# VHH binders against DIS3-like exonuclease 1 (DIS3L): the designs that were tried, part 6

Target 1, 352 residues: DIS3-like exonuclease 1 (DIS3L), of Bos taurus (Bovine) (a0jn80r465to816)
Amino acid sequence: REDLRKTHLVFSIDPSGCEDVDDTLSVRALDNGNLELGVHIADVTHFVAPHSYIDIEARTRATTYYLADRRYDMLPAILSADVCSLLGGVDRYAVSVMWELDKTSYEIKKVWYGRTIIRSAYKLFYEAAQDLLDGNFSVVKDIPEFKDLDEKSRQAKLEELVWAIRKLTDIARHIRAKRDSCGALELEGVEVRIQLDEKKNIHDLIPKQPLEVHETVAECMILANHWVAKKIWESFPHQALLRRHPPPHQEFFSELRECAKAKGFFIDTRSNKALADSLDNANDPNDPIVNKLLRSMATQAMSNALYFSTGSCAEEEFHHYGLALDKYTHFTSPIRRYSDIIVHRLLMAAIS

## First folded at step 1 (VHH)

Design c03 (framework vhh_enristomig)
Fold by ESMFold2-Fast, scan of step 1:
Structure c03 (fold): chain B 352 residues (1-352), chain A 120 residues (1-120)
Amino acid sequence: as target 1 above (352 residues)
Amino acid sequence: EVQLLESGGGEVQPGGSLRLSCAASGFTFSDYAISWYRQAPGKQREWVSTIYSGGDTNYAESVKGRFTISRDNAKNTLYLQMSSLRAEDTAVYYCARDWGSEYLDYFDYWGQGTLVTVKP
């Protein structure tokens, strides 16, 4: 197990009040000037041995093929909220993916996978991380780790943390831009359609602007899931657990196409890239809500994402349509998903 | 094609009760955990309760002891019995067939929602 406690600034960004912290992030400059991006995930497999009582209970609650169960209830509370959770200020076992990135292009040069020990320096909530990214430092008073520091120490640690958040965000922007060029979809939730159906008052249709740090975290998690998917598939070409998202049936886009046509726009549903590009172009500057409605309708047209074994279908079918990735899996939430525990076991076998 | 359709919302006085229903189709209902979420005006979507395929339940701290989630697998229907309602419970309530994480999949299976208004 590699000890990262003194070499890496590791921290989490979660909803306020989250106690079951699955994932933490790090970024640092290497001696050669390149960057190292790190994703550090709770090492649940260290505490949940295959075929143990805890493993049998977790598997029973979440079927390995469909995974009907969601967060917090899969594991006993002492494992989820205490022992496995990557809480701030305590030593924790993690499974880490670390990439060396070119300092200028952010091209991935190397990747490392392994078991680590970390000590998260900060447990940030999304609004606090966004404030720090934006240069609003009044939130420092709400970060417990800064409370007992003198001014000089607080300034130095704040500068270090702000650098890390800004660098992670810059990397995330690059990753997102690459995925966007490949046809990744930017969609709206069903609530946009609900507001239009239930509320005739335009005042009720004010869209919420998402925080950029949500995308920062999401892109890092998606990257880790993608690289772990490639690694376990490479090691176990016929027995890896992956997550696929097939293209929707064309008939499911009929409502979207007709609504767009009525507004004077053509939505091209022949591929994810065509859909992404035509949604980007379907903007009425006199009625900006139209674009959000179309993206919400596109969400309703999507097919189900599915877990599968790589031996059960052709490699061309491994694709994740919405994320625009050739291979994907779930790795980053083992506290709440049994699939992620299976993926962690496959990863450990792959690197042994 | 996964479909979830909520009903049962309406206006109620503080301390009152409502029962929400969610009719499911397009999947084997009994195999899935199903959740209730809510979104109050101007606020983020908040998880309320989950019932697992085996019948186990979990609740947000703010609703424990007041709300009861249940399912009828023969009718492919999810319920939320709401009692001792407070002004803070005012929200659009959504039925969702969730995957285990909101981080990675853009495609949560949501119903269209049903509005619950608790008068001040």
Scores: ipSAE 0.014, ipTM 0.252, lowest interface PAE 7.6, mean pLDDT 81

Design c04 (framework vhh_lunsekimig_d3)
Fold by ESMFold2-Fast, scan of step 1:
Structure c04 (fold): chain B 352 residues (1-352), chain A 120 residues (1-120)
Amino acid sequence: as target 1 above (352 residues)
Amino acid sequence: EVQLVESGGGVVQPGGSLRLSCAASGFTFSDYELYWYRQAAGIERELIASITSGGSTNYVDSVKGRFTISRDNSENTMYLQMNSLRAEDTGLYYCAAYDSLGFEYEYDYWGQGTLVTVSS
């Protein structure tokens, strides 16, 4: 177990009031000028041994959901919130993935996997992290960890935290741009199409404007899931637990293609890249709602993602269509998903 | 094929009541955790209530004590009883058998939504 408590600024960003903190982030500059990005996940496997009562209970709750990612109270609240949760200001066991990134290009040069001990410095909520990213520092009064600090210490810690959030966001932008170039889909919720169908008043639609810091966290989690998928597949080519998202059947795109055609656009559904590119080009400068409608219709055409064992299908079928990744798994939420506990066990075996 | 179909939305005056239904087909209903989400103007889609396969419930603070989620496994239907409705409860209500579109764009099952309007 590597001790990161004195060497890494580790913190979490979650919805306000979250007590089941699965994931934390870090970023630091290395002596050679490169960056180290860290994703640190609750070490649930330390407390949930294979075949223990807790493991049996979690598995029993997960058996009917194994091929479907469902939210449920898998672990007892005291274990998930008190022992495994990566809450601020306490020492916690984690499983970490850390990448060395080139200082200029952000290309991944090295990756490390292992058990760690961390002490999260901040439990931030999304709105607070976004305010810090935007340079709105009045939120500092609402961050408990800044309470009772002298002015000099407060300024130093604020500068350190703001640097980390900004650097994580720069890295996330780079990762997202790379996935976009490979055909990652940017979709709208089903509600956009339903609002148009029910009211026939597209001017009542509110534009979708998610907080950028939410995308910062999402890209780091997706990166970790992707790299862990590769690592466990390398070690267990026929027994790794991965998550695939197959392309939808062509017939499910018929409504999208017909609607786009009626608006003067061609939607190419032959691949995720073709779909992503043609959706990007289906913009009416006189009616920006048209593009939102088409992206919502594309969402309705999507197939569901599913868990599988790598021995059960050809490598070409491992693909995650929506995320534009060749291999993917679930690693980052072991407090709420039994599949992530299985993946953690595979990762530990792979690095032994 | 898997389907979730919401019904029961409508127009009511402040202080009124509505009961929403979500009828499910194509999967083993009793095995899944189920959710009600709300999409209001200017607000991101919000989880309002959840019910586990065992019947345990959870609510956001703004609806706690006013809304009741329930399920009938024999009818493959989930309900949301809404009492003491306020103008801010106006929105599209969705049922889901997965807690969101996810930060990963992943989802299992979503309904088409039903509109609730609270206006005098």
Scores: ipSAE 0.015, ipTM 0.270, lowest interface PAE 7.1, mean pLDDT 80

Design c05 (framework vhh_4orz_3)
Fold by ESMFold2-Fast, scan of step 1:
Structure c05 (fold): chain B 352 residues (1-352), chain A 120 residues (1-120)
Amino acid sequence: as target 1 above (352 residues)
Amino acid sequence: EVQLVESGGGLVQAGGSLRLFCAASGFTFSEYAMAWLRQAPGKRREWVALITSDYSTDYADSVKDRFTISRDNAKNTVSLQMNSLKPEDTAIYFCATEFLGYDSWEYDYWGQGTQVTVSS
C-alpha cells in the first residue's frame, strides 16, 4: 500500500448531500516537469473478501434490489458511509490509477495501478468546484476546511486547490477532444426532447445544464475505467469483466432521421463517428433548440450497455459505441455496483 | 453516490392499476427533476412522465390521463400511479434524474428498473 497522505492533494467533487464517496481526484507537478493525474477509488475489496458472508449479501442485494418490494443498500451502511467512503479529513484505503502526463501535450507517458492510503483534503459539491473554476471565490466561506485558517494559510490553500481544479479541467478537455475525434457522442437527456416537443416554456421546464466540473469528473472516471479495462483484459484475455455498448439497430434511428430531414438536415447513422459528425453539422443558427432535440432523439435510439466476459465474444464486439472506446469496464463505483468489486479483484490479481 | 431504485412492478390484467416507487439517495433530491421511462422487449426506450423540482408535471401522449407522477421530498421518493393499464404498457420501467443529460455512460442514473406485465 503506497502512502499518498503527505504527497498528494486528494479531494472529491460530488452532488450536494452525497455521503458515500466512491471517487477522489488528484493532480500534481512532478520533479521532471510532467504532471501526475490520479483517480483514487474506495478500496471496498479490502473489506469485502471473495465468498465471505458480506460478499454473498452484496451480490444478492445487487441482483435482487427491490425484488419483492424490498429496499437494500448494496453494502451495509457502516461500510458505505463510514469505512469505505472517501470522506474528507480521515485516512482511507483506496485503489489508485495514476498517469504521468507530458506537461504540454498531456500525452500519457506511464500508468501505475495499486493500493494506496489517502486523506481527502476537501469534500466539494459541484457548485462550489464550479465557482472556484470560474474565479468566483465567495464560495470559500462555505468550504469547511477553510474555516479555522489564518489569512496567509487560507490564501495558499485556495491557490493550491484552484490550480488543481483548473489543471484537472484542462486535462479533461484534452481527453474529451481525443474521444470526440473518434466519434464519442454528445447526447441530451430524454426529457429535453419531450419538453421541446410539448412547446412548453423552456426556462421553467428544461433541467439545469451540467456544470463543466461534471465533465471534468466524468472524463477522469471514463479514463480510469478504460485503462483498467485494458489492464484486466491483458492479464485475463478470456475471463475479464468488461462493459460493451453495441451500435443500435438501424430501425431505432428512423424517428431521428425523419425529424432531422423535416428540419433540413441529414443524419448519418452508419457509425458512431458518422452520427457524431452529422449531429455536429445539424445546427440551425436561428434555432439552437433543433440541435438539442436531435441529440435527445439520438439518446432514445441507443441500445443498452452490457456486461460480458471477454471469452464470450470476439474482440471486435468489445467496443463502446457511445464513448468511442475499444475497451471499457466499470471500476469507479464499488460502493454502489457489485460489478466494480469484481473488476477491483481482477485488477488486484493483474498487478500482483 | 447517486442511486435510484425502483419497486412496485408486477403482473396485472388489462384495465388494472399499479403504483411504482423510486427511492433516491446520494443527492439533494428536492433540487432535481425526476422522470419515468420505459423499455419494452425489442423496442427503444421511451419517456413516460416528468416532475420538476417545483412539482410541475408532464406526460407522454400515450399515458396522459391514465398515469400520474408525484414526489415526496421528505422521503426522497418519486411515484408513478398507473391506471387503466393496457397490454402495450408492458415494459421495464426506469426512474431517472436530470443527470441523464450527461453524455457519459459511466453514470447509470437509471435504476435497475421494475418489470410491469399487463396481460390481455
Scores: ipSAE 0.012, ipTM 0.447, lowest interface PAE 8.2, mean pLDDT 81

Design c06 (framework vhh_8ghr_2)
Fold by ESMFold2-Fast, scan of step 1:
Structure c06 (fold): chain B 352 residues (1-352), chain A 122 residues (1-122)
Amino acid sequence: as target 1 above (352 residues)
Amino acid sequence: EVQLVESGGGLVQPGGSLRLSCAASGFTFSDYYAIGWVRRAPGKGEELVARIYPYSGDTSYADSVKGRFTISADISKNTAYLQMNSLRVEDTAVYYCARWGYDEYSLAMDYWGQGTLVTVSS
């Protein structure tokens, strides 16, 4: 277990009031000028041994309620909220993925996987992290860790935290741009379509767009899921637990194509890249609701993502259509998903 | 903390009716989440029974219950309901209230309650 408590600024960004903290982030400059990006996930497998009572109970709840991907209280609350949760100001066991990135291109040079010990410095909520990213520092008075510091120490810690948030966001923008170039889809919730089906005013009912820091966190989680998928597949080519998303059938796009045509746009559904490019081009800046509607309709056309064992289908079928990734799994939410516990066990076996 | 608390289960004769309630806290039905009911019969996997988007009132049902069950939501009380009519012995199951939120690109269950037992005995 590597001790990161004195070498890494680790912090979480979650909805306000979250007590089941699965994931934390870090970024730092290395001596050679390159960057190290870190994703640190709760080490549930340390507390949940295979075939223990807790393991059997968690697996039973997961299989009993399995309809799709789920986040739910599968572990006892004491274990999930107290022992495993990566709360601020306390020492916690984590499983970490850390990448060395070229300082200019952000090309991944090296990756490290292992068990760590961390102490999260900040438990931020999304709005606070966004304020810091935007240069709105009034939120500093609401961050407990800045209380009772002299002005010089407060300024130094603020500059360090702001640098980290800004750097994580810059890296996330780069990662997303690469996935977008490969046809990753930016989709809206199905709720937009439901509102229109009821002939309601969608301006009053559309949910607030996610803050950019939400995308920062999401891209780091997607990156970790992708690299862990590659690592466990490499070690267990016929027995790794991955997650695939096949292309939807063309017939499911008929309503999307007709609606877009009625609005004066052409949607090309021949590939994920063609769909992504067509959706990007179906934007009227004087009526941004139309683009949101089309992206919501595209969501309804999507096929379901599926867990699978790598021995059960051809490697060409491993891909994730929506995320535009050749291999994907679930690694980043072991407090809420039993699949992530299985993936953690596979990762530990792969690196031993 | 998000919580979903079910009530209204019990023993009923075939052809009878029951109304299940799901009281939600930690979020509001004005938010864009789906709320629904999932059931599990002994020895079987779970089945999505019904789903509602409380903010819009839009609903969906499993073919096995369509025309017999009605899902509804009271936004002011932050409570969802499942009205079950013309009950059959095969409707015997533990019924769970669940919330659906977005998981990257897809709608996925993220929270649910403790469950309430419905027994339809002949």
Scores: ipSAE 0.008, ipTM 0.241, lowest interface PAE 9.3, mean pLDDT 80

Design c07 (framework vhh_8k46_1)
Fold by ESMFold2-Fast, scan of step 1:
Structure c07 (fold): chain B 352 residues (1-352), chain A 124 residues (1-124)
Amino acid sequence: as target 1 above (352 residues)
Amino acid sequence: AVQLQASGGGFVQPGGSLRLSCAASGFTFSYYAMGWFRQAPGKEREFVSAISGSGDYTYYADSVKGRFTISRDNSKNTVYLQMNSLRAEDTATYYCAADSYPLDEFYSGSYDYWGQGTQVTVSS
């Protein structure tokens, strides 16, 4: 395994109170001026008994499009989440995907996959990371890792962390813009507080505004899932575990189309790109909640995403409708999803 | 402030039944897929069952298929797990979770919203 503890600033961004840390991020400048983006995921397979290729193939062939989480009876008896969790200030085993990006265009030039050892420098909460991104440094007092540093060291570490957060966000904006151009859907299940009148009618909707750093993390996870999907499919074209999202049946969009029409908008459901574009245009500047509600209705119209073995259907069916990706899988949450453990095993076999 | 509160656990004899409930607040419940997971001491957390936001699609781990039934009541912001024909190996802390990633109705991203869990013990 590659030792990243002295060469990479690795850190996590999670909801407040999260103790099952699956994923960490890094970004650094290379000697040639290009950037290296890193996604480092808990190495659960290090603690989970290895399976033969035949065992993996037999299991994927035994499942249909509706693959549920499964555990082997003969896996190690004790697999503590805290051992795998990428907590701050401790050495941890990880599985990493690292991309070299052009310094100007952010185009991917190279990709590396492998087992690593990391030491996360910061366990940030979304609100703290957003404040740092916004140039609001009052939250530094609430970051435990800055508590016992002298002023000079604190300033140097802060500048390093802020640079990394800003750079990750710039990269994420670029990745999202490319996926948006391909018809990626920006859907929403809003956190809504409803004020009810005495007749239990909706009086007011108080939407929770999402933080941009949520998108920063999400785009990095989606990128890793996409590249791992491509890598394991290339190595195992008939036995790779992927995640597909088929286009919804047109009848499921009826309620969305009628609701939008009542508000004076046309929603085009012929393709993901047509849906994405028409949702973007269904915006009333005098009532911004209308667009959020339409995007939430679009979420309810979606078909289910499904796990599948690549040998079980035609390549044309591999597409992820919502994400606008030709191939997708789940790689980034092996503490939470057994499917990700299977994907990690396939990745390790692919790079052997 | 997302809150998920699981309840309904307890002690039951092999072959018995329990019904778990998970009350949700702080988000638009009907737009989120909901899942049940369980973890026994010394074992990994495992998937048990999931239900789409609409309630039209349900999924089950092979170990519980035919014995457990997941359902939801979107008017009450509650998801349920009806557990029948319980076995000793079903003993675990059961957690409800909301799929925080809105692009998939079923288990596509991290379940970032988790309840505190409810203990189920199946023993004679």
Scores: ipSAE 0.006, ipTM 0.193, lowest interface PAE 10.2, mean pLDDT 77

Design c08 (framework vhh_6qgx_2)
Fold by ESMFold2-Fast, scan of step 1:
Structure c08 (fold): chain B 352 residues (1-352), chain A 125 residues (1-125)
Amino acid sequence: as target 1 above (352 residues)
Amino acid sequence: QVQLVESGGGLVQAGGSLRLSCAASGFTFEDYAMAWFRRAPGKEREFVAAISGSGGDTFYTDSVKGRFTISRDHAKNTVSLQMNSLRPEDTAVYYCAAGLDYIGSEYYTNEYDYWGQGTRVTVSA
C-alpha cells in the first residue's frame, strides 16, 4: 500500500449532504514539469471479502435491483458512511489510478494502479467547488477546513486548492473535447421529453445549466473506468467484467428523426459520431428547448448498457456507444455498485 | 440554496398509517426525480421508493410494495410518501432525495444530488 498522505492533495466533490464518499481526486506537478492526475476510490474490497456474509448481502441487494437505477444502498451504514467513505480529515484506504500527463498536450504518458492510503483534505460540495473555480472566494468561510488557520496558511491552502480545481477542470475539458470528437453523446434526461409531451409551460421547462464542476468529476471518473477496463481486459481477456453499450436499432430513432424534421433539422443515426454531430447542429440559438428535447429523445432511443464477461462476445462488441469508448467498465462507485466490487477484485488480481 | 425539508414523522402503532412530506426549493422541481430512503437504528441506509419528475413512473422496494405510495405535487413542489400497514421493521429515519433522470448516462457518480436532513418514524409493536 502506497502512502499518499504527505505527497498528494486529495479532496472530494460531492452533492451537499453526501455521507458515502466513493471518490476523491488529486492533481500535482511532477519534477519533470508534467502533471500527475489521480483518482482515488474507496477500498471496499479491503472490508468485503468474497463470499463473506456482507458480500452475499451486497450481491443479493444488487441483483434484486439490477434493472433499477443506483438509488439503493447495498452496504451496511458503518461500511458505506464510515470506514469505507473517503471523508475529509481522516486516514482512509483507497484504490488509486494515477496518470502522468504531458504538461501542454495532456497526452497520457504512463499510468499506475495500486492500493493506497489517503487523507482527504477537503470534502467539498459541488456549489462550493464551482464558486472556487469561478473565483468567488466568499464560500471559503463556509468550508470547515479553513476555520482553524492563520492568514498565511489559509491563503497558501486556498491557492493550492484553487490551482487543483482549475487544473482538474482544464484536464477534464481536454478529455471531454477528445471524446466529443470521437462521437460521445451529450444527452438529456427523459423527463424533459415527458414534460414537453404533456404540453406543459415551455418557459418553466428549461433547467438551470449543470455546474461545470459536475463535468470535471464525471470526466475523471469516466477516464478511470476506461483505463481500468483496459487493464483488467489485458490481464483477463476472457474473464474481465466490462460494460458495453451497443448501437440502438434504427427503428428506435424514428420519433427523434420525425420530431427533428418537424423543427427543420436532420438527425443522422448511422453512427455515434454522425448522431453526435447532427445533434450538435440541431441547435437553434433562439429556441434552446428544441435541442434539449432532441437530446432527451435520443436518450429514449438508446439501447440498454450491459455488463458482460469478455469471453462471451467479440472484441468489436465491447464498445460503449454513448461514451465513444472502445472499452468501459464500472470501477468508481464500489460503495453503491456491486459490479464495481467485482472490478476492484479483478484489478487487484491484475496488479498482483 | 437547494433545500429538501421533510415532515410528517412521528410515533404510530403497528398497523397504523403515516404520511411523510418533503418540500423542495432552490431547483426546478419538475426536472428532478424524487425518492425516499430510510436508515433504521443499527442498519444501513436503504432505498424505499422513487417517482419520476413527471410523476408517471414509480418504483418501490419489495418490503413496502403494496403498503407505501409515493406521489408528487408540482404546484406545491412537494413529494409525499403515504405509509400504510406499518410494521415495527419500518422504524427508521426517512430521507427525501432529489436527482436528475439520466438514462444511459455516466456523467454523474451519484443519481441523487440533494438530500434532506431526515424525519424520524417510530412504529411500536
Scores: ipSAE 0.000, ipTM 0.152, lowest interface PAE 14.9, mean pLDDT 79

Design c09 (framework vhh_enristomig)
Fold by ESMFold2-Fast, scan of step 1:
Structure c09 (fold): chain B 352 residues (1-352), chain A 122 residues (1-122)
Amino acid sequence: as target 1 above (352 residues)
Amino acid sequence: EVQLLESGGGEVQPGGSLRLSCAASGFTFSSYEISWYRQAPGKQREWVSTISSGGSTNYAESVKGRFTISRDNAKNTLYLQMSSLRAEDTAVYYCAKDTYLEWLSTEYFDYWGQGTLVTVKP
């Protein structure tokens, strides 16, 4: 495994107090002026051998709760919250994906996959990372790693961390813009629609809105999932575990189209790009919740995403409609998803 | 109709204890991750604790070791046992049901209850 502890500033951004830290991020400038983006994921496969008791239990938990819960407590707490979790200030085993990006265009020039050892420098919560991104530095008092530093050291570390967060966000905006041009969808939870149907007063709902740093983390995770999907498919064209999302049947969009029309908007459902563009344009400046309602209705119209083996269907069917990606898998949450453990095993076999 | 109703708040001296409850209805309680949040007057809402459907728990660093989150799926009720209370724990406490979109990498928090006020008086 490669030792990143002295060469990379690695840190996590999660909900406040999260102890099951699956993912960490890094970004650094290379000697040639290009950037290296890193995604470092908990190395669960190091601790969960195929066919071990823990492996069998995790698989059983995943299958038992799949339809009822999107997340599983499949690992014993000592593994998930202690040895696998990428907590701050401790040495941890990780599986990393690192990309070299052109310094100006952010085009991906190279990619590296491998087992690493990291030491996360900061365990940030989303609100703290957002404050740093926004230039509100009062949150530094809530970051333990800045405690008891002299002014000069604190300023240097803060400048380094802020640079990293800003650079990751800039890269994420670029990645998102590319996926948006291909028709990536931004949707809302179905509960928004359910509440409105039951209460009939849309202003009674105040859903928690994602911060921009949620999108920063999301785009990095999506990128890693996409590149790992390509890598394992290339190595195992008939046995790779991928995740597909087929286009929904047109009839499922009827209610969305009718509701939008009643509010003066046309929703174009002929493709994911047409849907994405028409949803973006379906804004009522006098009632911003209307757009959230339409995006929630679009979610209700969607087909389910499915895990599949690449040998079980044609390559044309591999695509992910909602994310606008040719190939996708789940790689970034092995503490919570057994599928990610399988994907990690495939990736390790692919790079051996 | 999804409903989350918090109770159990009140006044307590520093070092005291309180148990908060959140009664849930209108959804399959046992299938969802449920969280506690708090908000002091004039401050941003702060995450306190989360419990998964399987019973895995997470805590904000400020309450870790002092607060215990638990659930009773038979009663559709979420609990927060608070001990060693401090003046800075004074806030309105909310429970929240989240929703997760399978094709998105972010989690959405769906509903906030009315809240229950906890006052740690000097």
Scores: ipSAE 0.007, ipTM 0.217, lowest interface PAE 8.7, mean pLDDT 80

Design c10 (framework vhh_lunsekimig_d3)
Fold by ESMFold2-Fast, scan of step 1:
Structure c10 (fold): chain B 352 residues (1-352), chain A 120 residues (1-120)
Amino acid sequence: as target 1 above (352 residues)
Amino acid sequence: EVQLVESGGGVVQPGGSLRLSCAASGFTFDYYALYWYRQAAGIERELIASITSGGDTNYVDSVKGRFTISRDNSENTMYLQMNSLRAEDTGLYYCAREGFSDYTLPFDYWGQGTLVTVSS
């Protein structure tokens, strides 16, 4: 296990009040000028003995079943997920993915996978991280880790944390731009349509303003899921557990198309790129809620994303329509998803 | 596939109590963290209470000590016991399962909501 406690600034960004911390992030400059991006995920598999019944069951299901039905998730209730939580200020076992990025292009030069030990320096909530990104430092009084520091130490640690948040966000912008060029979808929560279905006045809806740090975290997690998907597929080409998202049947788009047409817009559903582009163009500046509603309706038109064994279907079907990725899996939330535990086991076998 | 059905909302006087229920189907209930959100007119939807698969609970400060979230894994049901209700607690209460969101796809497992009105 690699000890990252003294070499990496590791921290989490989650909703306020979250105590089930699956994921933490790091970024640092290397001696050659390149950057190292790190994603560090709770090591849930450490707390399940190798070759236990649960270990055998998980490997069997990952390699022999098409996991479209999530009834097959069999995590025992007695396993305490809370001990795995990557809380601030405590030593924790993690599974890490670390990439070396070119200093200028952010091109990935190398990737490393392994078990680590981390100590998260900060448990940030999204609003605090966003304030730091925006240069609003009044939130420092609400960050417990800054409470007992002298002014010089506080300033040094603040500068270090702000650099990390800004660098992670810059990297995330680059990753998102690449996926957008391939047709990645930007969709809205189902809550907009639920509120409308309950006959709430649409003009009374005050949607939470999206914070850029949500996208920062999301892009890092998507990157980790994508690279772990590639790694386990390369090691187990017929036995890896991946997650695919097929294009929806055209009939699922009927309500979206009809609603858009009634508002004067044409939604092109021939491909994810066509859908993404036409949704971007379906914006009425005099009625900004219309675009949000259409993106929410597009969410409801989506087909199910499916777990599958790589031996069970053709490689052309591995793709994730909504994320615009050729291979994807679930790796970053093992406290909340049994599939991620299976994927962690496959990754450990792949790097053994 | 996944269904969440809220019940138990209604009109109560200040200081009164209500118990909300969220009946779940279509997934392995005991593996997931579950949430209660509240939406009031003119206010962003806010997370008010959470319960992990292991039973650990968390609350927003405004309801802490007054509301209790719980789950019955044998009945696939989550509850919110609301005591000492205030006018500020008025709103539409949503049961949510933390979705297997593929990040750019938001939470997709919400109930229809149940209305709680605390008459001033």
Scores: ipSAE 0.028, ipTM 0.335, lowest interface PAE 4.9, mean pLDDT 81

